# Ledger of designs, part 284: VHH binders against q9y6x5

Target 1, 379 residues: q9y6x5
Amino acid sequence: LPPKLLLVSFDGFRADYLKNYEFPHLQNFIKEGVLVEHVKNVFITKTFPNHYSIVTGLYEESHGIVANSMYDAVTKKHFSDSNDKDPFWWNEAVPIWVTNQLQENRSSAAAMWPGTDVPIHDTISSYFMNYNSSVSFEERLNNITMWLNNSNPPVTFATLYWEEPDASGHKYGPEDKENMSRVLKKIDDLIGDLVQRLKMLGLWENLNVIITSDHGMTQCSQDRLINLDSCIDHSYYTLIDLSPVAAILPKINRTEVYNKLKNCSPHMNVYLKEDIPNRFYYQHNDRIQPIILVADEGWTIVLNESSQKLGDHGYDNSLPSMHPFLAAHGPAFHKGYKHSTINIVDIYPMMCHILGLKPHPNNGTFGHTKCLLVDQWCI
Key: E = the ipSAE of ESMFold2; O = the ipSAE of OpenDDE; V2 = 0.75 times the mean of E and O plus 0.25 times the DockQ between their complexes.

## First folded at step 13 (VHH)

Design yf9 (framework vhh_8dlx_2; at its last look DockQ between E and O 0.16; V2 from the best seeds 0.00; counts 0 for: pae E 19.0 > 2, grease 25 > 24.2, placed apart)
Fold by OpenDDE, look of step 13:
Structure yf9 (fold): chain B 379 residues (1-379), chain A 119 residues (1-119)
Amino acid sequence: as target 1 above (379 residues)
Amino acid sequence: EVQLVESGGGVVQPGRSLRLSCAASGFTVSSNWMGWVRQAPGKGLEWIGDIYSGGSTFYNPSLKSLVTISRDDSTNTLYLQMNSLRAEDTAIYYCATGKDYYSLYFDSWGKGTLVTVSS
């Protein structure tokens, strides 16, 4: 039988939640599989960019999804979570479900993973759900497992996306132990449901399952705000993206805008596009604006508006609070093995290997995940 | 000791709705895989649906539009809501649970409650 892989994302699941809370179902999953304790995600540490990096193995500058909100100056197009259906934004890369589906006797399925409801390179998943946050995990799980079990050609790659604990992290802040305990308990229960459903259908032993996330969450506060209006008049620029990484499109001379912003706050770094640190791999794309502002961890960039978020993400990708985890189970993976860290782009070549796919050029390193796999020699 | 006690059965006219209850003791309903099964006269057991510990529900496709499974954690009770009942829905309805969280089979059953749909 051809290998099968289910990729599951719980949005905003910070890696250290595993150390600070109890996850009986997830721990059992890990016990019978593998764990990567920390996954270094890509900058910026936002939902759309990082989910696309997982399935392409590319930095944001390379796959072209550089934020949740984007603007293209040539076409005058905008990208947002409510306007993400134009293939224009996605076509700078080839995601793994497209690669998989172009193979003979294979199909892909998706339950609301970013980009899966858009034809990319004129290819859309054979099975997919249009994104709707109101759709229950149950319905998503039901569809995915049905497709994995009954499809012809067989579904060999599937994705499942869930919005928690990100939404709650934003609402309560990651340091709210009472509320986050409840939320994370629910997530663990959903993982239990997933595992049980797979067992009920006879899929568990033969299906490779990866459970991961796109980013973590840091605590924010009303006491840690950076108000841009205090530094520059709103008429001098267009805001493409706001916090914690602001994308600035100057309406006047770029240098003047930069000079007005460079000393705006000691808790914010201001970069001209050409001066963005190389370690971010966030420079070589026209969709990155001429000036970016990067707030320090836990600081929020605001206009003359107050933020109600008690948690946020998008910060420096070297911060532990931004890092998710990766757990996996299945024939391709060892049992009871833990690994310290990988890069999020490393997931792509690993998945390609598991599925027997030739990977497109990518920024991942297959060697970083070899120890997770039973068919590889661990150095 | 695991105990399941069904209630709410009886005689009902076609087109009516009925809600069955299953009171559980000896375990926590919200932590277990729970389900409903029925047996019509002269027929085998038919799976109606189930609810997982996380709250996800699954139904027999032939009955999905007519049934809803829910639970009340505070009372440790499982429910089966049935709508638009038909004569063919006449059966003994059983509440069941698995021994462990990942069980593939129901191994604990209630005594059942009889539902008779007749004009």
Scores: ipSAE 0.445, ipTM 0.787, lowest interface PAE 1.1, mean pLDDT 94
Fold by ESMFold2, look of step 13:
Structure yf9 (fold): chain B 379 residues (1-379), chain A 119 residues (1-119)
Amino acid sequence: as target 1 above (379 residues)
Amino acid sequence: EVQLVESGGGVVQPGRSLRLSCAASGFTVSSNWMGWVRQAPGKGLEWIGDIYSGGSTFYNPSLKSLVTISRDDSTNTLYLQMNSLRAEDTAIYYCATGKDYYSLYFDSWGKGTLVTVSS
């Protein structure tokens, strides 16, 4: 029986949703496996960076996906959620599916995980779906389970990505109990479907499954806006990314741009690149712009006087509202064990251990996850 | 009360096709997770495939090329189309249903219909 791993992400699943909402299917999954109550993610707490940190074990400055919107001054290339397929952006790291399928007699499968439809180091996931948010969870699950059962070389590492509860969290905000209850109930049903399908196909007993997320969600408000237009003329800078961490490329002397911004709002920190706090591990990459603006929790940076967001993420990674959870089940994991916290970068070396892969150099600490694993001494 | 009644079984020659029907009562077929399972003589249960409330279908990979699941909301009926039947397809065929969000297994089963593939 070769070791197999399925990595599942439900985007924007804030850790405390587990205690504030009903999850009978997820709770059953946890009861027969392990739970990490809070996963401390990487700054900035955005989707593309954190999904890549999970699969590389690297801080954003090291893997090069430093935001959902990026600019590279040397190549003049732009990255966005509608322009994310250029391997240039992804090639500063080696994600686990690449390492896995380069092993003899192994392949990798992917259903929509960020980057898996890109040929990173000239290597695309052995089986993959081109990203399309209209593809149902059931179809994603069907493809993944078909590949896990029917591929030669066998699929030993698979990923599955789902856009909720992130999309609804942005739309309604995490404090909207009525709408979020409906959304999260649907998510729990999908987890039930996942477990049921694995049982029906005979995969459940011998497949390791990790269910996690990239970040949480915080409540926003129309009375918590930071209007950049009131502080600085657009002609002085190029805006690379806006909120809640703005990336500012000065068109004039950067000290002059900094001085115009530093007193713009008491609810925003303004950093020259060299002054970004060391705890962010967010400085040593050319894709990080010369000035960043970091809004306080729940504040939105705007160019006009309104915002459509009721929930957002991307804030300081020390904030509990930005933290997801991790649950896991399978032969590698203890049963009924609960752990307080790990770092999101710790997931990668744990996955490499489960799969018998040599990890690339990374920022994770294997010791942080030892207590989750049956084959490890927990010290 | 939820009831499921299979029909369309019988003796069929190898290489032929059959369509099985499952008439449902006590619920709407479009509102539930439903599926087909079979049991060959002396063997355990073998899952064939499912249809979810939204209409998406999923199949046992070993049977995918041979079967199609569909439903007709106007007659409240689930179907299993089977093609190129072989002797190994001889089994009792059950339809089953469950609620998506609280069930890991099917909650209710029909009594089954026997399909015998022989010349």
Scores: ipSAE 0.000, ipTM 0.131, lowest interface PAE 19.0, mean pLDDT 89
ESMFold2 (binder alone), look of step 13: mean pLDDT 82; pTM 0.832

## First folded at step 14 (VHH)

Design ga1 (framework vhh_8dlx_2)
Fold by ESMFold2-Fast, scan of step 14:
Structure ga1 (fold): chain B 379 residues (1-379), chain A 119 residues (1-119)
Amino acid sequence: as target 1 above (379 residues)
Amino acid sequence: EVQLVESGGGVVQPGRSLRLSCAASGFTFSSNWMGWVRQAPGKGLEWIGDIYSGGSRFYNPSLKSLVTISRDDSTNTLYLQMNSLRAEDTAIYYCATGKDYYSLAFDIWGKGTLVTVSS
């Protein structure tokens, strides 16, 4: 029987939550599996970009999902979380579920992972759920496990996405220990339910399971606001994305817009597209706007008003607060092994190896994940 | 000493509802999974459903629309709500669990409570 893999994401699960809160179910999972303590995600540290990087192994400039809000100057199309189903946005890369279906006579299954309810290169996940945040974790889990056990051709790659702790991280901020403790305990309980369900169905011993996340979370404040309207009139530009990374499309004079913005705040870096730091890998795509503003950690960019968010993400990917973790269990993985750091783009070639798939060209390095795998030489 | 004690059984008319309770003691109820199983006269055991420590519920597809399982960790009590009862629902109803979280079998059983659906 071919190898099987279930990829699970808990949105916004900051890596250091593992050290500051108790996770008995997750710790039991890790005890007989592997833990990567920090995953260095891609810039910008947002949900859609990083979820697509996990399944393509590409930087955002290469896979084309460069933000949660995008504008394409050639086609004049707009992308947002409420307008994300046009294949145009997703077709600059080939995600692993498409490769899984095309290289072998295999099926893929998806419960809400970003992009899985969109036909990409005319291929949609064999089994999928249309995105609906109201659908419970248990319903998503029930569908995934049913498809893993009862499909022909066999489901060999499955994904499961859950919106917490990101939603609560935004609402309460990561420093609200009382509220975050309750949210994180619930997530650990859901991990317990996941493991128990897989065991009850006889899937646990032969299934590879990865639990990871797309980014972390940092504390924001009404005392840390950057008001763009204090520096530039909105008639000079079109705002494509706002905070903490603002995407600016100049209407009038590009040099004048840049000059007005570059001295706007000591807590914001202003870049012409060509001057964006090379370490971000955030330059070589037409969806990246001519001027990009990057707020310092914990600062929020606003238009002459207050922000409702007590926590946010999207900041510099070198910040530990932006890093998720990765835990894994299954026949492909060592037991009781801890690794310090990998890049989020490294997950894709590792998953291709586990499934026996030939990866598309990607930015990941297979060598970074070798020590996690039983069939590889660590040295 | 681990004990499970079912209650709430009895004679009920067709079409009515009934709620069974299971009182648990001698183990950390909130950390363990629980299930309901029934046995009709002269038939084998039929699984009804499970509820896990985190609250996730999984049901026999044949019964999903007719039953609801819930738990109250503050009182160490498991519940089975049954609606639209039929004569074929006549059975002894057992609550059951594994001896710990890692046990996948029903190792610990109550003595059962009889439900008779008749006019």
Scores: ipSAE 0.097, ipTM 0.644, lowest interface PAE 5.5, mean pLDDT 91

Design ga10 (framework vhh_8dlx_2)
Fold by ESMFold2-Fast, scan of step 14:
Structure ga10 (fold): chain B 379 residues (1-379), chain A 119 residues (1-119)
Amino acid sequence: as target 1 above (379 residues)
Amino acid sequence: EVQLVESGGGVVQPGRSLRLSCAASGFTVSDNWMGWVRQAPGKGLEWIGDIYSGGSRFYNPSLKSLVTISRDDSTNTLYLQMNSLRAEDTAIYYCATGKDYYSLAFDIWGKGTLVTVSS
């Protein structure tokens, strides 16, 4: 039987939630598997960019999904709707489900992972669900497990995406212990349900399962706002993305826009594209705008309005609050092994190894994940 | 110690609905998965569906449109709602649970309740 892998994402699951709340079901999963305590995600620390980095092993400047809202100055195309199925945005990389279907004549299945309802390089996931946030976790899990058990050619790679705890993290903020405790308990219960379902269907013993996330969450406040309208008149630029990383397309000369912004707030860094810090790996793509504004942790950029978000993400990827974790279980993984840190781009070559696929060129380092795997030597 | 008691069975006419109850004692239903299984005369066990500790519900695909599983955590009770009953639904209905959260076996069973669908 070919090796099988289920990749599960709980959006916005901050790594240190594991230390501040109890997760009995996740801890039982980890006890017989592996835990990576921190995953260093890519900049910007947003949903679409990081989900695509997980499945391509590439920095955002290389895979082309550089934000949740994008503009391409050459083609004049805009991306801001999760229902936009234009492959143009996704074609700068080859995600693992495409590789899985093309190299080994295997099937892939997807329950709402970003990009899986889009044909990429003329290939769409063999089984998929069109994105709809109203579809329950149970329905997503039922479809994935049905496809894992009943497909020919066999489904060997499956993805499952869930919007929590991100939605509640935005609504309540990560410091709201009462509401976050309730939300995180529900997620732990869903992890328990996932494991129970796989066991009941006879899938558990032979399936590799990765549970991870794309980013964390930090507390925001009405006392920490940067009003962009107080810095510069909107007639001087087109706003491509707002907060906490603003993407500015100047309508006048770039230097004039930069000079109006650079000293506007002590809680925001303003970069010309060529001056964006090299450590971000966020420069070499036409979808990255000529001026980027990066708010300090917990600060929100607004346009003469209040923000209702009590939590947000997108901030500097060196911030521990932006880091997710990775837990895994299955025949490929050691039991009871704990690892400190990997890069989010390292997940892709590890998954290719587990599935026996040749990875496309990527920014990950297989050596960083070797100690998680039973067939590898890591001393 | 741990006990499951099914109730609500009886004789019902074809096309009618019926709700079965399973009262649990000695453990909390919201901490464990629970399921319903039936056995028609002269046939093997047929799985109906499960409800897991987190509230996720999974059904036998052949029965999904005809049944609903629910629980009342305050009364520690599991329910099976059955609609559009047919003669082939005549069976002894059992509720079951595992001895722990990750048990693969139906370790703990009730004594069953008989449902007869007859005109």
Scores: ipSAE 0.136, ipTM 0.612, lowest interface PAE 5.0, mean pLDDT 90

Design ga100 (framework vhh_8dlx_2)
Fold by ESMFold2-Fast, scan of step 14:
Structure ga100 (fold): chain B 379 residues (1-379), chain A 119 residues (1-119)
Amino acid sequence: as target 1 above (379 residues)
Amino acid sequence: EVQLVESGGGVVQPGRSLRLSCAASGFTVSSNWMGWVRQAPGKGLEWIGDIYSGGSRFYNPSLKSLVTISRDDSTNTLYLQMNSLRAEDTAIYYCATGQDYYSLAFDIWGKGTLVTVSS
């Protein structure tokens, strides 16, 4: 019987929340499994880019989902949100559910993971839910467990996505202990429900489960705004994405736009595409604009207005506030093992190994995750 | 090969109007983004406005009440109408487009036409 894997994401779950709040259900999960304390995500530290990196093992410049709002200069197409079902945006990579369906006679199932309601390379997840933020966690879980329990060909790879704690992190900010405590307790309760349902359905002992996230969250303030209209007139450029990484498409000479933006604020870095730091791996794609503005942690770029967001993400991926965690349990994983750090692109080749799939070329390093796995020698 | 040829410049008195033309060859104005840019003596480039393939127009807010961009698709020509000219409008006026859409920095330029506002 083939190995099975359920990949669960809680959007915006900052790694240090585990140290600052109590998670009794998650701690019970970890006690009999593994914990990676910090996952270094890809730049930019946004939802769509990082969720696609988890399932492809690629940097954003390679998989093509470079932001939550994009413009492709070659085809002149615009991408604005999760409701965009044009396969064009997703076809620069092959996500694991497509590989799972094509290499083996196996099925995939998906509850709301970004890209799973889109046919990618003419292949859509065998079972899926169209994205709808109003659908409860319980309904997503019920569909996933139904598909895992009785399917032919068998569902061997399943995904489950939940929008919290990201939505509350934006609304309240991560430093609001009162509101964040309530939200995080609810998430821990959902993890408890997940484990209980898998046990009741006889899935728990034979299923590999990964719980992870795409990014963290940092505190923002009305006192930390960068007014882009004070730097440059809106008419000199087309704005493709705003904050905290602004994607600028110049209408006049690129050097003139750069000079107007350069030195305007001490709280952002202005890069010509060619000068974007190599460590970001954010340069070699037509969807990355000619000028990128990167705000300092906790600073918000605005257009002559205030911002109501008390938390945000998208910042430099070296920042600990941007890092999520990874916890896992199942027959493939050691019990009670703690690991310090992996790269988010390392998750893909590890998942391919667990499922017995040949990974597509990727930026992950299998060696970084070997110590988590029972069938590997941890040097 | 994309070519742009501006015409209509010259000496004009303050307060008067002037219309510049840009004849395009090697591409169709109605299916491309085009704009007007000017450069006054000793100053940097100043963007005036754009017209997109669908006919949508966008102007520099500082100039919006003083200029109008139009095109004649049958003659493949772009126009810039300027009203209430002032001495500070003295500049070389360029018609521009991007052949590579990545470089909407106006990487294809005409040679420019000089407008001198003087009495």
Scores: ipSAE 0.000, ipTM 0.104, lowest interface PAE 22.6, mean pLDDT 88

Design ga101 (framework vhh_8dlx_2)
Fold by ESMFold2-Fast, scan of step 14:
Structure ga101 (fold): chain B 379 residues (1-379), chain A 119 residues (1-119)
Amino acid sequence: as target 1 above (379 residues)
Amino acid sequence: EVQLVESGGGVVQPGRSLRLSCAASGFTVSSNWMGWVRQAPGKGLEWIGDIYSGGSRFYNPSLKSLVTISRDDSTNTLYLQMNSLRAEDTAIYYCATGLDYYSLAFDIWGKGTLVTVSS
């Protein structure tokens, strides 16, 4: 029977939460599976970019989803919340569900994973839900398990996305132990419900399940604000994205805009596009703006206003606070194995291997995930 | 001792609503999955729905719009709310649980409560 894989994301699940809170259901999952303690995500450490990196194995400059808000300098198209369904934004890469459907007579299923409700290279997930944050975890799980059990051609790759703990991380901040404890207990209970549902439907023993996240969360404060209006007037630039990585499109000479910004705050770095650090792999794409501002961890860029966010992400991907984890269970995975670190782009070639798919060229290194897999040599 | 006791059954007119209760003792309802099953006269068991420890609820698709399962963790009680009752809903209603959190079987059943929908 063809191998099957369910990829689950809990948005904003910081790796260090595993050390500071109890997760009995997740620990039972890990006991008979594998844990990667830290996943080094891609820059910028935002939801859409990192979710697309997981399923393509590419840096943001290569897959084209470079932020949650974008402007393409060549085509003059603007990304807004209402037009993220335009295939143009997603067509610079081939996500794994497209490859799954095209290389073999197989189906894919998706409950809310970013990009799965968009036709990419004229191919949309065989079964999908249009994004709606109001849809319960139970309804998403019911649809995924129905599609896994009752589809022709068979569903071999399925995705499930959940907005927590990211929404609560923004609202309360990761240092709010009382509120975060309640939120994370609910997440652990949902993991328990997921495992129990798969067992009751006879899916558990033959299904590979990956539980991961796109980024972490860091504590913010109204005492750590960078007021961009104190640096430069709005007449000088168009703002494409604000915080914690601001994307600036100059309306006047780029050098003049840069000079107004470069010494404005000790808590942000100002880069001309060609000066963005090579380690970010965030330079070679028309959707990356001529000037990028990168706030220091815990600092928020604002436009002459207070921020209501007590937690945020998007910061430097070298920061441990920005790192998620990866846990996995199933016939492809060892039992009781713990690994320290992988890169988020390494997940894609591992998933291709599990599904028997030929990966598209990617930035991941299969060797980094070999020790997780039963059919691989681990040195 | 693990025990389930259903209550709230009786004679009801068509089109009305009824709520059944299931009092649990010897274990905590919020730590286990629980479900409702019914048996109409001369027919087999029909699954109504389950509630898992985390609160996730799953229903028989044929009944989903007509029933709601809930629990009160403080009183260790499971409920089944039924709306728009019809003659075909006449049955003995059982609550059940698996003793192991990840059990695939209902290990413990109540003795049932009879619901008669009659005009």
Scores: ipSAE 0.018, ipTM 0.595, lowest interface PAE 6.1, mean pLDDT 90

Design ga102 (framework vhh_8dlx_2)
Fold by ESMFold2-Fast, scan of step 14:
Structure ga102 (fold): chain B 379 residues (1-379), chain A 119 residues (1-119)
Amino acid sequence: as target 1 above (379 residues)
Amino acid sequence: EVQLVESGGGVVQPGRSLRLSCAASGFTVSSNWMGWVRQAPGKGLEWIGDIYSGGSRFYNPSLKSLVTISRDDSTNTLYLQMNSLRAEDTAIYYCATGNDYYSLAFDIWGKGTLVTVSS
């Protein structure tokens, strides 16, 4: 039988939550599996970009999902939540479920992972759920386990996405111990339910399970706002994305817009597209705007208004607060092994190895994850 | 031992077509994924498209209507057909494959072939 893999994402699960809160079910999962303490995500540290990087192994400039809100200068199309089903936005890369389905006698299944309800290169996940935030974790899990157990050709790759703790991280901020403790305990209980259901259905012993996330969360404040209207008049530019990375499309000369912005706030870096730091790998795509503003950690860019967010993400990917973790269990993985750090783009070639798939060219390094795997030698 | 050699570049007028070739040695093209990538002067790498061992093709959607990737398994050669060439298509064109199935973005590259689109 071909190997099987279930990839689970809890959106916005900051790596150091594992150190500061108790997770008895996740701890039991890790005890018989592996833990990567920090995953260095891609810039910008946002949901759609990082979820697509996990399944393609590519930086955002290469896979084309460069933000949660985008403008394509060549076609003049706009991307928002309502436009995520247009294949145009997703077609610059080949995600793992498409590769999985193009090889002999394999199916994919998806519960809400970004991009899985879109036909990409004329291929949609064999089984999928249209995105709806109101659908419970239990319903998503029931569909995934049904498809893993009752498909022909067999489902060998399955994904499951959950919006927490990101939604609560935004509402309460990551430093609100009382509210975050409650939220994170509920997530741990969901992990317990996941393991128990897989065991009850006879899937646990032969299934590889990865639990990860796309980014972390940092504390924000009404005392840390950057009012863009105090820097430049709105008539000089079109705003494509606001905070904490603002994407600016100039209506006048680019240099004039840059000069109005460049010294406006000590808590914001202003970059012409060609001057964006090479370490971000965020330059070579038509959907990256001519001027990018990057707020310092915990600072929010606003348009003459207050911000209701007590937590946010999207910041510099070198910040530990932006890093998620990765835990895994199954026949492919060692038991009781802890690893310090991998890059989020390294997950894709590791998953391809586990599934016996030939990966598309990618930015990941298989060597970074080989110590997690029983069929590999580590240094 | 694995080598890729691109050919077919040169100066071409706007609106015309051009076919690039990539001759592979030391491995079988039908047993490997292969792709085309270009780099315009002063710009980064732009993925054009690739082809699976089974013949399935994937393209950069910005280029899909303008390019076609094909291969000839008998001659162990990969092709890139380009139509309606524009000045912005001026670039060095590389064919690429992975030496290891879990390689970095482009593990094995040819030395490239220059295409200049000018009137």
Scores: ipSAE 0.000, ipTM 0.135, lowest interface PAE 18.7, mean pLDDT 88

